# Designs tried in a protein design chat: VHH binders against C4-dicarboxylate transport sensor protein DctS (dctS). Part 1

Scores and structures below are computed, not measured.

Target 1, 216 residues: C4-dicarboxylate transport sensor protein DctS (dctS), of Rhodobacter capsulatus (Rhodopseudomonas capsulata) (p37739r437to652)
Amino acid sequence: TLAHELNQPLAAIASYAAGGLNLFDQPEPNLTMLRQAFEKMGAQARRAGLVIRRVQDFVKKRTPQLAALDLSEVLAEALSITAPVAREHRVKLASLIEGRIPGVQADRILIEQVLVNLIRNGVEAMAEGPRTGDDLTVRLARAGAAVTIEVMDRGPGISDAVAASLFDPFTSTKSEGMGMGLNICRSIVEMHHGSLSHGPRAGGGTVFTVTLPVPQ
Below, numbering starts at 1 at the first letter of every chain, in headers, positions and changes, except where a header shows other numbers; Kabat numbers aren't used for antibody chains.
F, E and O stand for the ipSAE by ESMFold2-Fast, ESMFold2 and OpenDDE, each averaged over both directions (binder to target, target to binder). V2 = 0.75 x the mean of E and O + 0.25 x the DockQ between their complexes.
[cut] marks letters that were taken out.
The coordinates of atoms that the task and the answers printed are left out; those that the model quotes come from them. Centres of patches stay.

## First folded at step 4 (VHH; framework vhh_7nfr_2)

Design c4 (from n8 with S50E R103E)
Fold by ESMFold2-Fast, scan of step 4:
Structure c4 (fold): chain B 216 residues (1-216), chain A 120 residues (1-120)
Amino acid sequence: as target 1 above (216 residues)
Amino acid sequence: QVQLQESGGGLVQPGGSLRLSCAASGFTFSHYSMSWVRQAPGEGREWVSEISSGGGTTYYADSVKGRFTIARDNVKNTLYLLMDSLKSDDTAVYYCAAGLYDESYEPHYWGQGTQVTVSS
């Protein structure tokens, strides 16, 4: 998968950094090998950048195959796909479907990718350290002419500094395998005439909110 | 009130088969991944199998892969475990659990268990 293709250069960077640190701690460090380690890290960072740009180009060039989509079904599949990574990080996945959710005109594959990325992002945020709880909950609800999807984690939250770079494709992806950045999610949601926003979760953590219009 | 009620356990000879069921009530069954977890006498809990909320994805412990099949019926709010080619090492109390399970992490909801004994 694309996430695996991105994780390869990121893992290589981590490996070269560890090797470089070991060299640095020697009484007479081999500066030539240290330079080579930094050069290899730079090359892998550029490779990761190319993978991200290819994903952006793919999303931008793809003509959405809009069809009536059952968001409850897509959410169930996204939870299925993310269950192993949630289990690995000891995160309890839950969903809450409030009332009858109407069909939306959307591309199933692209919306599934958005949900998978937001859930995975939340799981990774909860893995970083102090968490305010162990649940990650996805809520579906209708609000007037829109359907709202809220991905709610119990991680450390988002600082003002992090918020400023949140949709930067190079800073929103983590070495632990988020794969697709939040900027790609925003692009997909905007292609569907929706919006992607974030805010603090009551009781601690972050809420990512996707709104999608319902057909008239 | 949340309830998970396992059934289908019993005494069986090595090489035999059993079908376990778990009836769920008091929560939205279709919103949770479901797991089977077993505990042998005097041992810790061991994760056996997991199924996604929609049933599209299944996972198995290496010790049971190829012998056990997990399934669910979201209309009947029931989880199943089909156990084939049973071995003495499969002797344990089998619990169904709602939500993700890990050795160091408790699921949202837990059943009372059903005893499986494999002996000659």
Scores: ipSAE 0.000, ipTM 0.110, lowest interface PAE 17.1, mean pLDDT 76

Design c8 (from n8 with P107F H108D)
Fold by ESMFold2-Fast, scan of step 4:
Parts: C-alpha cells; sequence; structure tokens
Structure c8 (fold): chain B 216 residues (1-216), chain A 120 residues (1-120)
C-alpha cells in the first residue's frame, strides 16, 4: 500500500536522526558517522519523495513530469539499486563520468527506471553464456547537443535475429521482462525526445545508448 | 486475497466485436496500471494493451492499434478491452494483469484468462 511504502523511508529517517543526535551529543562527535547519517537521511527522504510522486502521477494524467535533472545523481542511485543483483552474479559495476555533464529536462523516476532496467539486463546477460570480462560500465558524456548514457556489458552480444524482437513485449528470447522492459525503456526515452539504441561493445558484449537532448 | 476475474470471451466470426471485462478485488485498483496480455495456441504470451492507473494514458501493440480500445472504471474496479474488426490471428486466451506502475517491468497480479476464438 502507499502507507506501507511511505512508512519505510520515514521510519529509516527517524532512526538515522536519532543516531545522528546521539553522535552529536558526544564530547567529540564522530564527523564521519554524522556525515553518513545525514547522507542516509537524504537518500531516504528522496525515496519518500519518489513514493509521493508516484501517487501524484496515479491521480493525474501520466505525462512525464519534466524538471532539471542531474544525471550523475540518478546514475549513483541506479547503481545502488542494482548492486545486490550484480554482486550475486559476480559482476563489477563501474561508472565513468567524462567531463561536465549539463542538466537535462527529464522525469527522475522514469529515467531512474530506464537505468535500473538496462543495468539489470546487462547483469543478466553476463550471468549466462560466455563473457569477455567481469565489468558492467555506465558512461556519461556530452556529445554535441545531447548527453549520452552508455550501459556497457561483457555478455555474449545480440544476434540480428534477437535484435529484431528486442523491443517487442513478451517476445524476448531471454528472461522475463527483457522484451517488456526494453520496450518501456524506449518509450520513456522517446517521451523525453531522446533515443535508445544498441550496438556491439569493443572487446565483446553489448552497449545500450540512451541519448537525451540538452536544453537550448 | 487479490483476485482478477476476466469475462466476456467467446466464439465470434471474423469482423465481429467482443468486450472483455476484468473485475479486480483485494488490492487498491486505482494505484495499479492494468494490461491485457494474450496467448495463442502453441505460442508465447503477447502484450496487447496497457492503461495507466488514472486512465489518462493508453498503449497498444501495433497488431491491434485502431481496432482495440482499453478502458478502466476505478469506481467499479473494472478493466475493459473493446475489440473491433476481429481477425483469426486474434484467437487467444486473454489475461488481465496488474502492475504497480505502467513503467514497471513485471506484473504483480494475473487473472485466470478468458478464451477468445475468431472463426467462421
Amino acid sequence: as target 1 above (216 residues)
Amino acid sequence: QVQLQESGGGLVQPGGSLRLSCAASGFTFSHYSMSWVRQAPGEGREWVSSISSGGGTTYYADSVKGRFTIARDNVKNTLYLLMDSLKSDDTAVYYCAAGLYDRSYEFDYWGQGTQVTVSS
């Protein structure tokens, strides 16, 4: 329910606040632990905000809620969400932020879901079949009038036959959600006037590229 | 207990029309995106259509665009699929499915299905 989903991050905030106050009241406060407490509170407050936004989207027409978005923050959260499944499959998640990444006009919830889905798909591809390495790397870079997000796995790659059905819901040759998830990702990216494409990764594997326009 | 109950299937001739309904209970229907998924004999599941939790956004598979209309009634906790200009290729068991968000990558709940047969 909404109440259950909202109470979880709120209870976590209260817990970190109590811990932080206890640290603050010590004769020589541990500033590293205080910083960690505030960082965790901030993350949980963001989670609560996402739950509220989902409820608002449910009440209103489901048009993307565009706002200035820091893609580096969204990437960090997506990597955090996918870390457990990557660890389970012995995949090392890495990120490369090349240069200054400008803000984009985007819906944070929807873009985060795109990143989570693409990273999860890459991890699953590496869990089965041959792999040419153990890293899954996400690269942020500016390319002209656009920002690119490249999700690069070391899995077996995509054949032409599989590529033809890749964005068809429920016609995937891989795990549940592969076709549906990618189709939803493409739809979300296109709602943002961007594009989603794929190609072979140098050295083996696949790269999925999300391109989002930089505001003029 | 969560339940999704489909109805409205049956035998219809090519070019005919059918209206499918899905009655939902045991969860907050208005918080869920709803979808229709079909499975033809001997084939895998094929997504047909989705509607956002508030009903403002609809999505259709290319094979049914212009022929099918998805709708919902959040007061009655019911999902609908209006099928027009039916073709033999539309023969399948049609399932109602619920996901917490229409950008979710899996469905939380599924119905039992209702059979649609398009044949002369």
Scores: ipSAE 0.000, ipTM 0.116, lowest interface PAE 16.9, mean pLDDT 76

Design e1 (from n8 with T57R R103E)
Fold by ESMFold2-Fast, scan of step 4:
Structure e1 (fold): chain B 216 residues (1-216), chain A 120 residues (1-120)
Amino acid sequence: as target 1 above (216 residues)
Amino acid sequence: QVQLQESGGGLVQPGGSLRLSCAASGFTFSHYSMSWVRQAPGEGREWVSSISSGGGRTYYADSVKGRFTIARDNVKNTLYLLMDSLKSDDTAVYYCAAGLYDESYEPHYWGQGTQVTVSS
């Protein structure tokens, strides 16, 4: 699987980084072994990049099967898919549908993948870090010429340093590669002429906002 | 129809400044990340800078960081590249692109380019 192919080089990078840091902290650091650790990390990072590029090329080369899509229906399916992992981590999934949501022209499979990835990433952030609450809420609303999908978690939030590199496929502070899932989401959303952004959630946590254009 | 139209290129002396503009039409500009990509004579394409859809995040190639500034105006549907302290190595055709560009990404739309020549 893709996850397995990405987890291997990411785990290797984390291992070499830990080993390199241990060597660096010694009273007499072995520069040859330290260099070897960095070289191996670089090779694994390149391998991870190739895997990501392969997936992004697949997503970009797929001609979107654009059809009128009911986002509330797709959201219900995404919540169903992610319910077991949310339950395992004691995260309460909720949805807020603000009024009548117009149909959008989108590829159901690709948009469902975006929602599943964003919800799963939110659950993971809440599971691994300090929480500001137990809910993960997805909001659907119309904003002018677009429909907005907001995935709102109660995790620790995103620092300015992490925010600057959030969509960089080679930068991750976690071995599970949160930034890589976000890259796939960004590619899919941009393929649909939309945008993916993030910001702080009131009361703590992060909001990931997907915008998709609507028919006039 | 999608159209990206660059302007502002020209001949400038080393150390000079230029402002490139890219007028976008035929798509919802505010929903796209935008990029500047250049190509020097006989060279491949080189990514220069990118800006997120809302303008909150900007990225620069190491070769231009501190000298170039990318900006956008979502009301005017226009992307900008402000180029300071120009060097002969900056001589290239500069392309506006809708979407991110790097080793992992191809933009969705490209402009036709505007020539920048830095020479005495």
Scores: ipSAE 0.000, ipTM 0.112, lowest interface PAE 18.5, mean pLDDT 77

